# VHH binders against Oxidoreductase NAD-binding domain-containing protein 1 (Oxnad1), part 4

Target 1, 295 residues: Oxidoreductase NAD-binding domain-containing protein 1 (Oxnad1), of Mus musculus (Mouse) (q8ve38)
Amino acid sequence: AVCTQAASWGLKASTLRHLTLASIIKSRRKTDHLERTASVLRREVMAAAKVCEITHESPSVKSLRLLVADKDFSFKAGQWVDFFIPGVSVVGGFSICSSPQRLERDRIIELAVKYADHPPAVWVHNKCTLDSEVALRVGGEFFFDPQPTDAPRNLILIAGGVGINPLLSILRHSADLHRDHADKGRSYEIGTVKLFYSAKNTSELLFKKDILDLVHEFPEKISCSFHVTKQTAQISAELKPYVTDGRITEKEIRDHISAETLFYVCGPPPMTDFFSKHLESCHVPKEHICFEKWW

## First folded at step 17 (VHH)

Design u5 (from t6 with E99P Q110E)
Fold by OpenDDE, look of step 17:
Order: C-alpha cells, then sequence, then structure tokens
Structure u5 (fold): chain B 295 residues (1-295), chain A 124 residues (1-124)
C-alpha cells in the first residue's frame, strides 16, 4: 500500500495589491466654456490634432501632447484652445501649457486637463488614447507675446492649481526667449521671471520638475516659489528649498513691484481677485496686470 | 459612509437668530470644503455660505453681515450663525461637503455630499 504523500502545494495567496484607485477628485464646473468665452477673441484657424503622448501629471490631471500638422495653426503663450472631440457635443476649453516655439519646432502642443464632471474632461481621462483625433481652435486674450522692439519686462507669474497651465506656457516661452537671445542676439530681451505657484500639496504641483529644470538652466533669470496649503507627506530634498507652507502672501508679491514688471495671475476666481485687487491697491498700472479666472 | 446631519432649524421671529449645525462623518473633514445651501419652496437651491478647508469664506450677497459660517475640525462640524433673520430666509437649509482642492473657496464648484436638510421658518 504505497501511501502517495499528496504534496499540498500551498497556493501562495498572491496579495492582490489593491491598487487603491486614487479617487480622482471630481471637480464640477458650473459654466460651459463656449458660454463663458463667447465674447473672447478666437483665431479663425481650426486645426486637426492627434494625440501622441499621454502622461499622468498628478492624481487628478492628465497631460496630452497633440501633433498639430496644420502650419497655419499658431498661438501666443498663455492662450487656450477650444477642444472639439468627435462624438462629444460639449466643447472643452483648455489652456496650452507648451511654448509657441515648441509648436514651431515639433508641431506639438501640450494640454493639462484636470478631471471634472465635464464631458471633454471625462473623455480625456477615460476615453482618450494615443492617436485619438480632435480639432483645436486657439482663443484667449491672456497671453505674453513681446516683440523684439519692446522694452524689457520682468514677469511675476502667480498660479493656482491648474491655473499653472497658461503660466507654464509663458514660463517656457520666456526660457525660449532667453535661449534665442543668447544664441541670436536679435530676439526680445526678457527680464527676470518669477513663478509663484500654489497647490494643496506637492503631489498636485503640476510640472514641478520641468519648472525646476528651467530654474536650474537660468538661475539668474528664472525663479520659482511653490506654496502648499495642506501638505502632509514628507517633501523631497530636491523640492524642499522651493516649497513654502501656506498661501502666497501679498508681501511676497509686493516685493516684486516695479515699473517694468508685468503680473500674470491665473487661478481660482477668489485668488485671482485677491491678487488683482492687491496689485491695484499698490498702484500697479492695470495694463501691467493680466489675469484669467480659470475655475 | 459619508454622512452630514444638520440641526438647529426651527421657527423664529423676524429679527431673530438661529445657529445651524452640521455634524460630518465618514471622511477626512479637515481636507474638505463645506457649505450651506438653502432651498425655499418653489425656488432653486442656492449657496448661502461656504468655507474652504483653509478657512476662506464665501457669502451670498443677501446674507452678508448677517450670517457667519464657521467650522470646528475637532468636532467635524460646520456652523451657520444666522442673525437678523428675515421672512425671505425661510427655507430648508442643507449642509454640503466636497474634497477641497484649493484653500480658496470656489463658488463655481459643486458639492459632492449633502445632508438631509433642516427647516428654518421665519414668521411673525
Amino acid sequence: as target 1 above (295 residues)
Amino acid sequence: EVQLVESGGGLVQPGGSLTLSCAASGFTFDDYDLGWYRQAPGKKRELVAGISYGGDTYYMDSVKGRFTISRDNAKNSVYLQMNSLRAEDTAVYYCAARPGEFDWFIEGYEFDYWGQGTLVTVSS
């Protein structure tokens, strides 16, 4: 009687790492983009675009790189696009976060889209894939487009949350202007650029690496200050020198007021209103204050 | 489970005062924006007051100077102090909560969680 010892293969319970699907924070915007921007200038050119890269920038934000083949398609740093999706009746409005020079060079634009209960945003997060096709139309009066003959200006960029998108376009454009001036000597001579960027925490600071790369490339010309209002996690050693706990303060902005300084503010409406009023109260000319309410 | 439970509603005379309370549970209260909505009979629900996770406050114009929103994170509670009440303030008042994204209170964002409401009646 050969007692065949049945080797009980202990099935190692593969710990299904519950990928805690980070609950994508649903932001709900009340107003339609086309309605809100009905009076805002748009370019006539409508261009087809193809998604060529998708990146998760934060738990709540996806970035899209779009190939725009149409050579007549152009934008100024800080502008947005009407975002037309085939089969979606609602038109999205998304700020361009890439520089105009990148479009000229690579025919690429970059958009960063926060998740929202808005059909275009839902499409970007849940349905958009590589090679998806959309149509784009440029619009917006919030932009930085200096001419070579213009006087040098310093820039103060004040960003809140996804309001970084148009300001990142401006920052990237400023870096391109620095490069062009160094190489060609005939381009616009930009002054210093300082970014103040506020988010809930460091994980919600979009493009922080790209921003720091620009600061490191142009240490005397470009600087940044990240402000976090609800940081709980440990901040990395690399990021720590640039991070401040709390809001961007009036004093921090006031210290940069000069006759040559332009202010660009983009963020939640209360934030935008706060800094706009502050700058006005400091007798900054209205023409030196550019603001966009993105929320 | 997320719960918002309103209390403090009732009958009050014009010019009187009430304090509404909302007790929250089932989420990290400190990370949330909070709001008070009201809905009068036959009218749409409207935002009365809001408070961000950072303590930024919003008020509807008609209640400015009369109403005060506050929060106590230790008690997971939000309050609406209502002074100088008017007949037009008669409504069901709802507590609402949403994940805070920014320490500024953004009026244009909707709330995800709602209480059952408490009735406030202002009558002589």
Scores: ipSAE 0.790, ipTM 0.899, lowest interface PAE 0.7, mean pLDDT 91
Fold by ESMFold2, fold request of step 18:
Structure u5 (fold): chain B 295 residues (1-295), chain A 124 residues (1-124)
Amino acid sequence: as target 1 above (295 residues)
Amino acid sequence: EVQLVESGGGLVQPGGSLTLSCAASGFTFDDYDLGWYRQAPGKKRELVAGISYGGDTYYMDSVKGRFTISRDNAKNSVYLQMNSLRAEDTAVYYCAARPGEFDWFIEGYEFDYWGQGTLVTVSS
């Protein structure tokens, strides 16, 4: 892994120490990933990765598939990576949207990166090519990692915008767990999973085919509800049964509250605050409510 | 060409009221988030209030309950109703606009377009 050699020159570490607040604030999101997540748990060492596929997920979102040959590299569904680009001083932060099992079988992780005037996003959109090399470091405390003997849990996933990325990882992990239980028995028995996913319109909903494929594979276990807040174009016949106009409502979420249900919320801060407070007011234990704000 | 033109500033006594207006042109107004910023002499510019394309509102703590942001998409205009004014509200007020992403107003996102500002002075 040749990316490790570029990082071992100390170029990124030296450049990182000279980052200015002005350069960090220039992105649409105002704060740099590294500053915002400084207190979050990370592994100590980086792993080399190579871009092996680039796909346009939407006009504004590119997906990368990264080969990570290091067998000690692992993550839990919902976690993100520090994304170190040789020659780019700002460190990116991107949620992993693929499952941990995909990494164990194929040594692949997937990232989806929305365009922004922010150096890592600009590099992904404008400079990145096949065989480009980067370094990764796993971080984040927002994850779903059940053990084989844990009690079965139902999951409610609430996504807004690019907040879908870590929740797609959890959804794919859940599907892997269903396959493992059906094929081999005596693995973790996951309950049902329902994804509530909100965006401005259907064009802004990412991964629609991937999500619906999972729903169709496990129709009694996995379901989804798409919510659009300003739809102007006609909705296709195959999407229409899954689409609701307007916000995800408190009532819809309340109907899923039970002692065995875990809630994972990721999206814009006002949305995550809204649902977290509502669930607490309905006496859902704090340990059953996990939230992550946008990168 | 994008233009944001503020009006309605002036001199007002403490406890008084004032309405700021901002007329917008050069973009699809109802797809945009709008905001009011202010800057007092020697201070950094701060977000006072915001409104998303979907009508969700944000207020900074010191103005909550006193100021009301609203929008009129038919007139391509955004307003700031300022009640119970205090000396600390004295500042140049700026209208700002950005493309809307979510119908929740996101306080931390930067604005793309700015007006020239209108002065509000609160004194006796």
Scores: ipSAE 0.466, ipTM 0.772, lowest interface PAE 2.5, mean pLDDT 85
Fold by OpenDDE, fold request of step 18:
Structure u5 (fold): chain B 295 residues (1-295), chain A 124 residues (1-124)
Amino acid sequence: as target 1 above (295 residues)
Amino acid sequence: EVQLVESGGGLVQPGGSLTLSCAASGFTFDDYDLGWYRQAPGKKRELVAGISYGGDTYYMDSVKGRFTISRDNAKNSVYLQMNSLRAEDTAVYYCAARPGEFDWFIEGYEFDYWGQGTLVTVSS
């Protein structure tokens, strides 16, 4: 009696990894960039640019490095570009997150684009490839461009989400100014720079490494504070010293008010309005408060 | 499946009060912004009140001081307390949800999910 042991092939339940489609937080404002910025100053130069690098900064944000060969193309730290895409009728508006010196040195600008139901953003995320060609025109009145003869200023940078882009340009420019002052002695002497950067969680904080690298390079001159409002995951040991759970507080900003301090605020409209009004209520001169609402 | 189910609508006299409720399911409620919209007959749908995942609130000007939006994350529910109701508040009220990006409520952002609505009629 040969007992045929029926090998019960245990059907390994294929754990359907529910790919939790990380709900790509889309920017939802459908407002036309050209209409919104119709009164804003633009440079006359329109330059061709070629995509030379694409990086995923977050699940919802792609960064583009673009080669801009045109020597007449220039920008001030904090400005944005009109982004013209061949075959797309809608013009994008994207803040520059690289420094002016990077453009001078390498002819590269960097843009970080959040996914949105907006044709230019959709193009960047879904159609843009290496060697894609676009046209750029610089615009915006939100910038930091000190002259060598200007009085030293401290900077407080207050960022929300993708509002970090123009402020990162300013931060990088500030670092370049420190380097130039150390090397040449003839450049603008910048004071201290502190970045307050808020996002929902640490994964939504853009350019964390680049920011920390600048803090480490200039520990007495550049500092940062990351603020997260809905952190659920463990924070890395490297990032932990710089992360605060909660909002950027009025007190944290107020503690940095001085006659020599300039404030740059860029984030969602409610945040930008909140800090702008707070600074005004603290009798900070209006000329020392620069703000741009992220759309 | 994402579901938003409104309740609490009905007939009320001018000056009366009503509380609307919306029960949500099918998503991580704590991470979402919530809103109440209304649409009166022959009018466009308008945002009445919003609440961020962080608890920041928004109100349209005509309802400020009369309406209160609140959320109960434990119940996956959002509420609209409506006081001092007026004839002009007569509308179908819709609950809406979207993934929250900021702890601030951003008025200009669209909502992804919508309920079927509940009718509020303010009449003598």
Scores: ipSAE 0.850, ipTM 0.924, lowest interface PAE 0.6, mean pLDDT 92
Fold by ESMFold2, fold request of step 18:
Structure u5 (fold): chain B 295 residues (1-295), chain A 124 residues (1-124)
Amino acid sequence: as target 1 above (295 residues)
Amino acid sequence: EVQLVESGGGLVQPGGSLTLSCAASGFTFDDYDLGWYRQAPGKKRELVAGISYGGDTYYMDSVKGRFTISRDNAKNSVYLQMNSLRAEDTAVYYCAARPGEFDWFIEGYEFDYWGQGTLVTVSS
């Protein structure tokens, strides 16, 4: 349950897929989000959303904050949305990088979209403006949704590139759970969380300040390790204590193996395959290893 | 101006070996992923082997254990050692380069720059 759950609300999944296919012109390309995920369960709720903030997270990544007023719209940390753009026939698929509690509190979700020659990404980068309207539908089976009675778990999050997006959602959710437990003690008691986040260099690490703010808020519960594989520019003094040259190593990950630890891996397929297979070879139960590939 | 120049193609008997070389210029070689593609007559171009800027390698299934990709950053060159050649390896082989994003080699990402190709013919 804590690694994977199918989310469904309202219409049956088969009914929703029928309506989606009838209303959307599908791409013949193999990289079409709807075709790749045709069998994945979706929440039944389609919700209108409005772009209320646009920022540049890096030279190639644009972040959107979306206001979703529909109170029936909800998601689990780690899930993605079908992203329906008026006038664009290809449906986007973007991981949510904000927490479920941010949606409950402010009706905001955040997406971070890397530029690609792919119509939804092109629209986000070249056409999208404040007050642009889109429609969203939640999907995905990669999430962390513990229940209050579940056993406490430690989390190890392993991110590469924009694979940070669903893992940032899980990290933020974990911080929300720590705040809730400290304030009332009525929510799930989460254990420690460590994020391993790899990129080519520090300019490609997204959300550095946001991540470090969480580490500083919960220094005994939340930690991170940034790994850069080809850094040429000087690393700022603020970041240097958290940055390691080179890959995230199997040894570092192995040191965290325990019956209480869940692993969430998201990034390029060879990275996710590498760490998932390594963890299995170390006898980590498959139900404690959650991964999602992206291309 | 980006240039990729392949060499080392030719006629070889089944079971033989050949080494392809690709000399690169016009970009920072050690920041790039490199690949070897091939295209047989009447077939689509296919990725044979790749190497990331960090040295991580990829091989298509049919060449694993027979082909080895390597790079020499000091010489701005990438190589494909082809052993135990078969008739189905007959193709034009192309060197390709793209800016490296991860030190993992990612099959399926597009390549930006291409060489002119070198013909490999495996025949009795």
Scores: ipSAE 0.500, ipTM 0.785, lowest interface PAE 2.1, mean pLDDT 86

Design u5 (from t6 with E99P Q110E)
Fold by ESMFold2, fold request of step 18:
Structure u5 (fold): chain B 295 residues (1-295), chain A 124 residues (1-124)
Amino acid sequence: as target 1 above (295 residues)
Amino acid sequence: EVQLVESGGGLVQPGGSLTLSCAASGFTFDDYDLGWYRQAPGKKRELVAGISYGGDTYYMDSVKGRFTISRDNAKNSVYLQMNSLRAEDTAVYYCAARPGEFDWFIEGYEFDYWGQGTLVTVSS
């Protein structure tokens, strides 16, 4: 299972990834989501959605659960939605952090939105209520969607900051695939998955419990490493075994290179450039490197 | 109240050198990214160099190898060493600051605080 490219454009795979792959994660950038992603392929149809749960993921991040009753609405793990809010002219762009199976089972997708002085984020944090209605349109070329006949692959997920959101969707999808294979044996047999997740400090690491729950459910298949670059507070005993001071290093990533390994990188542009350049210099095929930048 | 105070601007010959300084107050300096922008008359303001809270640096292409940004967290100061100056470097130079989110410097992010600017003129 390798990254999918837009076949109708006729470009070679590596060039197409540079031209067509775009993602909007909550950021400090001025320009809006639609301007940044104007060339990215989107599904034509919009689906109505209703806010059915609002929770706090952290002091600065709200999670929304959205009910999407339209049974034709679907997405691939790693994709984002255009987020259309009545009365707000700026269209939001938010990566889906829940799995495709959660949508199929419960008609729910989850978004995690960090506060920013940007109209869609302000609406999510200050205005939306239960039963608020929005419209969604799926987009993005950054996803993991293996078919049952695809070769087994190991995954290395490299996240910086809110780049965790699409990678959490991929991680949850990977766990779903492990459960399905154990139950039925005819689904895709995914290999191992390791998440490398970097943030300024442990309070900025999102989804710590959710990630560790998956690691504990599949201890021989799923692992994680949290990297903090400016930790000042004490680290709890529960987290300490998973936390490393400093950046995710190229040496750590290089140790996982194999013909069966796919790399998914999402975070600030210099981070994604750093890792994709180093993987290419180590002769990892470009079709085994999928990245998404936020600007 | 946040303050950024530039100094060190002036007149210099082509090929010469100049050091700009920016003294900061009113925020936790070592948690912030710092940058130097410039604006020539009739031109848009452009990012010249930046430095993250972790020390990662950025330079625009035309100044790479000639300019060096650095920070001194003990003095709450950021510097721009400008060598091999060219006429095209003539501009008002502004110090800027923003809260740091990553130890990578991200060139496209907006800056929250700005200094008054200091004029650099490169002329024979």
Scores: ipSAE 0.501, ipTM 0.788, lowest interface PAE 2.1, mean pLDDT 86
Fold by OpenDDE, fold request of step 18:
Structure u5 (fold): chain B 295 residues (1-295), chain A 124 residues (1-124)
Amino acid sequence: as target 1 above (295 residues)
Amino acid sequence: EVQLVESGGGLVQPGGSLTLSCAASGFTFDDYDLGWYRQAPGKKRELVAGISYGGDTYYMDSVKGRFTISRDNAKNSVYLQMNSLRAEDTAVYYCAARPGEFDWFIEGYEFDYWGQGTLVTVSS
């Protein structure tokens, strides 16, 4: 009597991981960066750069750290680069989100690139790897570059989505100025810096940790307010004190108007236009209002 | 599957009014921007009105003060109230949807989903 042990093959229920296809919000703006910025000042220096780090900042945004060995390559906080990719005919335009001092110290620049149906953005997301080589040229008139003899200024930074990139460069530069002033006593004395940063939800807020680290390092000089317009998930305990549900309000911006305050606005065109017009309506001098529309 | 179904098109006299409706299904409606496009015979398709997931609205200059876009998230529907209709408003009107990125309506961003369209004819 051969007892055939019926091996009960336990059907492992293959948990179909519903890959929630995070609908990658494709920015479909077809506008050529070189055409849009044809009248904008560029530096003459074109430098080779090598990708040394890649980070996923959000489902739709990748950050690149690039090594730039050329000592003649320099930028001001808030500027962007023409991004030349070998074998790609279309030139990208990406804001620098690192500080000028980081380039001087480490020869590193940082870019954050949102996915778009744009060949350079597609290349960054799908083809770019460590040790990839590109060429960079600095451009843009949106920047903060105080001289040691300049009067102290307060900064209000108003960011929307990927518009945080140039403003993060300014914020990081401001922190470097605080450090230099504390150490050397001869550097520019910057006033207070406040960042207002808006996104759809907390997952779309870029560089949250880096921003909070600067706030914690300089609690009397640097502050931030995150604004989310469609938050559904629970906000972490660490982030909660800095998050407001809703838009950045006109009142919140108006409360910071003074003769010594400079305003930097970067976000989607409707947002940038809204705050620019609001500041003008409040009789803020035009020379104290800097704005850049991301495309 | 994503579906957009337009209704409310028809024949109307100059100076008349019409309300277009679009019923949406197959996506999280409250996270999407919505738009109305029109295409007249022999012309390019043009954005008439848009509404963000945050309720920010956009209108083409020729329809400002005459047309109103609105949304009802509970019904997964978007509407275009058209008043003071003109012969030049004669077109096929299309409902469109895209994932919303900002609570602001951004003109120039393309839409991902389209309805089949509804014909509006303005004639005496």
Scores: ipSAE 0.856, ipTM 0.928, lowest interface PAE 0.6, mean pLDDT 92

## First folded at step 19 (VHH; from u1, 15 letters changed)

Design v6
Fold by OpenDDE, look of step 19:
Formats: C-alpha cells, sequence, structure tokens
Structure v6 (fold): chain B 295 residues (1-295), chain A 124 residues (1-124)
C-alpha cells in the first residue's frame, strides 16, 4: 500500500498589485506663453542676460536681477519679456518690475517669478543660480510711456498678487519721472499715482518696502493702499497705516475717477474683468482703461 | 494627509435635483480654493464649479443657473447643489482642492488634490 503523499502545492495567491493606474489626468495643456501672446507685439532685439542677484520676496516668489549688456535692449514700463532658458524648451513670460531708467543707468532689469508647475518657473526656483545666462525679448502692449508733450495724467494702479510686477515698473517709472522733472524741468509732468495692491496676507505683498519708500519719498505724489484678504498674523506698526482688511472695493476706485485719470489693472482674470467692467460702467473712456490678464 | 471624500452621487431622473458633498480633512480648509470637476465616459475632465477661499464662485456655462457650489468651513465640507439635471450631466463628479492665493477664483489654475469621485447618473 504505497501511501502516495499528495504534495498539496499551496498555490501562493499572487497578490495582484492593483497598479492603480494613476490616470495621468493630462491637464489641458495650458497654452504656453508664446501661444497666448502670439498676436502681441514684440521687439526684435533678443538680448543675452546674466543673473546677478536672487532674492526671496515671499515664500512663493523669487526676484531676479538680470544684467543686460546689450544697449539696443529697451522696454517701456509695464512690459514683459519672453524668457528663454538654455536647455528648457518652454519659453517663460515674465513681467518686468524694474523701471526703464534703471536699465539705462545700471543695465539691470528685475523680474519677480512665482513658483508654478511651469518649466521656466521651476527653473527659476530650483535651478537658477548667480551667473546663470538666459535670453530675453521684450513684448506687451500694457505700458505707461508718456512723452514730454503729453498732458499730465493721474494714475490709478490696481494690482492683484504677482500682477504687481508690471504696475511696480510703472510706479518706479513714475517716481523717476518725478525726479527728472524736479531736476531737469523738461520732463513729462506726471500727476498723482495711487497704488491699490491686493494679496492674501502681508507676507505675500511683494516689494512692500520698496513701495513704501516711494510713498515716503513722494508723499504728495505717490500713495498706496494694501489690501489683505486672509491676514492672520499681526501687522507691523510700519505697515499698519497702509493695510486694509478685505478686497479693493468699487467705491475706492470710483472715488478716483476723473477726466485726467488713467487706470492700469493687472491681476487674476476675474479681478481684472471686475474692475474693467466697473470702470466702463462709470463711463470711464476705454482708452483710459489699460488692463492685463495674467495666468 | 490631505483627503477629499465625495458622497451623494446616485441615479436621478431628468429634471430632478441632487446634492453632492465633499468632506475635507488633513489641511486648513478655509485657506483652500475648492472645486467640482466632472468626467463623462469618453470625455475629458471639465471644471463644473469653483469657489475661492473667500467665497468667489465660478460656474461653467453648461451648468450656470442650475448648479450652486457652496462651502461650510466649520464642517470642512464642500457642496454642489444640482438642479434641473439633464442626461448630459451624467458623469463622475470629483472634488478638488488647491491652496488659495487670491480671494478670486481663477479658472485657469490647476487643482492640486482630488477625491475619488462620486457617480451621478441622470436618466432620460
Amino acid sequence: as target 1 above (295 residues)
Amino acid sequence: ELQLVESGGGLVQAGGSLTVSCAASGFTFDDYDMGWSRQAPGKERELVAGISYGGDTYYADTVKGRFTISRDNAKNTLYLQMNSLKPEDTAMYYCAAREGEFDWFIEGYQFQYWGQGTQVTVSG
């Protein structure tokens, strides 16, 4: 009686690792900067630039100072640059936040770049170092470039978040015009400039010190109002007189409407649309309303 | 860990109403923009409605006037009230979150976090 020991081959249950197909939600390819701005005028000059300073303006924003040696490179306050990075196929679009006069004097432009899941922004935050080289091309129709013969205008600047960048360029340019007028007497006579700047909190208010320095330098010509929508921390004594809790209101803007006032609006699309429509509803001429939507 | 858990999906007749909910945990809910996206079979995922941390709302044109997005920060819960439902509204509905930057809801910004979804089926 040969007891055939039936070797019970225990079928090891192969744990089917459910490869959770992380459905790569192909994020709708946000039209790249070049596609979005394909119809926008650009300058012909492509200039090499070298990073000469990097500053953390906020937890999410880095500023770059770029040396631009090419003398044919110029811009108007409020314009942006195509930002070409060697080895990065995607071209960035970043607003210039420095004044045209700073480029003329020091050959420096300044960009403030917010972190985003965008290759140029990722490069700025994670790979950019001092002496990094890039190429720049100026573009954009959003600008303030008064001529000496132009009528004096007041400016209302309405900024949201990183939308401050082109408006800071305009503000800095306005300050330079005030200096030039005081010193030379032949420059464009600018009226008053008021900046309304909205951010989540005071830590996200970019260049707040630089803005206040301009207000203190020109107290009768330049003013600012910072609007914070989610402030939890204590506001410093220095900032407190300039900070308001909540959004910029229609009323605050309406109170500054005059025949001589130009409005520049740059921020999130809903904000830009809101104020543009409001100004139009107040019968502000369309030619006195300049707006740029950033994405 | 950040979690989004949708509920309230089901079968509803055309012209009917349904409310879906999303329970949020593992983050400061009132600092985040929230949204509802949907994906129908064979179609791309589309944003249906969004709400900023400040309460600014967005609606896709396809649902405007029929759907209402709302949030209860005390409950860490997002809602989508859907009225006058159509067969074309049949989809998996996903709750989404992103850190809020502005009091405005920006349609073009991507969400960072997603729930598993809840199925909504509208019968003709």
Scores: ipSAE 0.696, ipTM 0.861, lowest interface PAE 0.9, mean pLDDT 91
Fold by ESMFold2, look of step 20:
Structure v6 (fold): chain B 295 residues (1-295), chain A 124 residues (1-124)
Amino acid sequence: as target 1 above (295 residues)
Amino acid sequence: ELQLVESGGGLVQAGGSLTVSCAASGFTFDDYDMGWSRQAPGKERELVAGISYGGDTYYADTVKGRFTISRDNAKNTLYLQMNSLKPEDTAMYYCAAREGEFDWFIEGYQFQYWGQGTQVTVSG
């Protein structure tokens, strides 16, 4: 139950198969979310949802807060939704970036949607308004759902680009678990969590304030490292202690290998493949390596 | 506006070598991923090689070990060195570009801009 996705659904590198939340797809062979994920486990019921808040996370990313009144609607941190829009025949697939506890308390889930030239993303960016209604169905096998009796685990989260979205859900869930344990000690006792998050430059790192707020709330338990590969502007004083120039390195990840550590990797396929292969070569059990590719 | 101009195509004997070039203008070359695609008569267009803005490379299985993609950011030029050419490599070769998002080259992302192509013909 702690990590259920150790398998890779590989696509041959020599074919034009494209599944991505962040890309414009214009080919006649463009991917369909439902077709790409047809074998992935899904909940049986669809739930109605209403847009109750829209914000700009960046020039190209909008965040939606959705009210889901149906108390039977639930998800595990790291999962996505099928996103059904009235009048739009293409079904969207978006990772949930909020925690399960936020849903339990407020009936709210959050999605962050990067602009792309495909109908669900176009609708979110150009048509969606407050009180817009959609239907949701939860799916995905990339999640962190520990039970109270499970052995304590440390987490290493490795994110690239919009791969941050499901990992932010896991990070927020981890913080919720720390709060719950400190309050009564009756929840799962989670270990430390470290987020490695890469982007081209600091302006493309999403959720920086939210992430740093969690680091500051749990400084002995939650940490982060932002990695930028082509930074040109000066880095603000607030961010500089957390920013490293260059890629996330094998050595940085290797230093965290232990029997108690689980790895969650979400980002571009080459990054995910690179870290998954490295961890396997270091004899990390496959059940301790969870990855999701966005294409 | 962004422009891509290929050159260096021609006729070559099987087993021979050829270099094609792509001159780029109208954009900050250093910020772009670049690639070479080819289309043979009666076949679908195929991505042959790609290179990210950070220099990460991709090769199709059909050319791996024989072709080398490279870029010269100071000259705004993309290259494809083709060695051990086979008749099956005969195609129109197109230069392509897209804004780079990651230091990794991602095969599945669409290119935004294309050149006119240069013909490569390999004779048996």
Scores: ipSAE 0.440, ipTM 0.750, lowest interface PAE 2.4, mean pLDDT 85

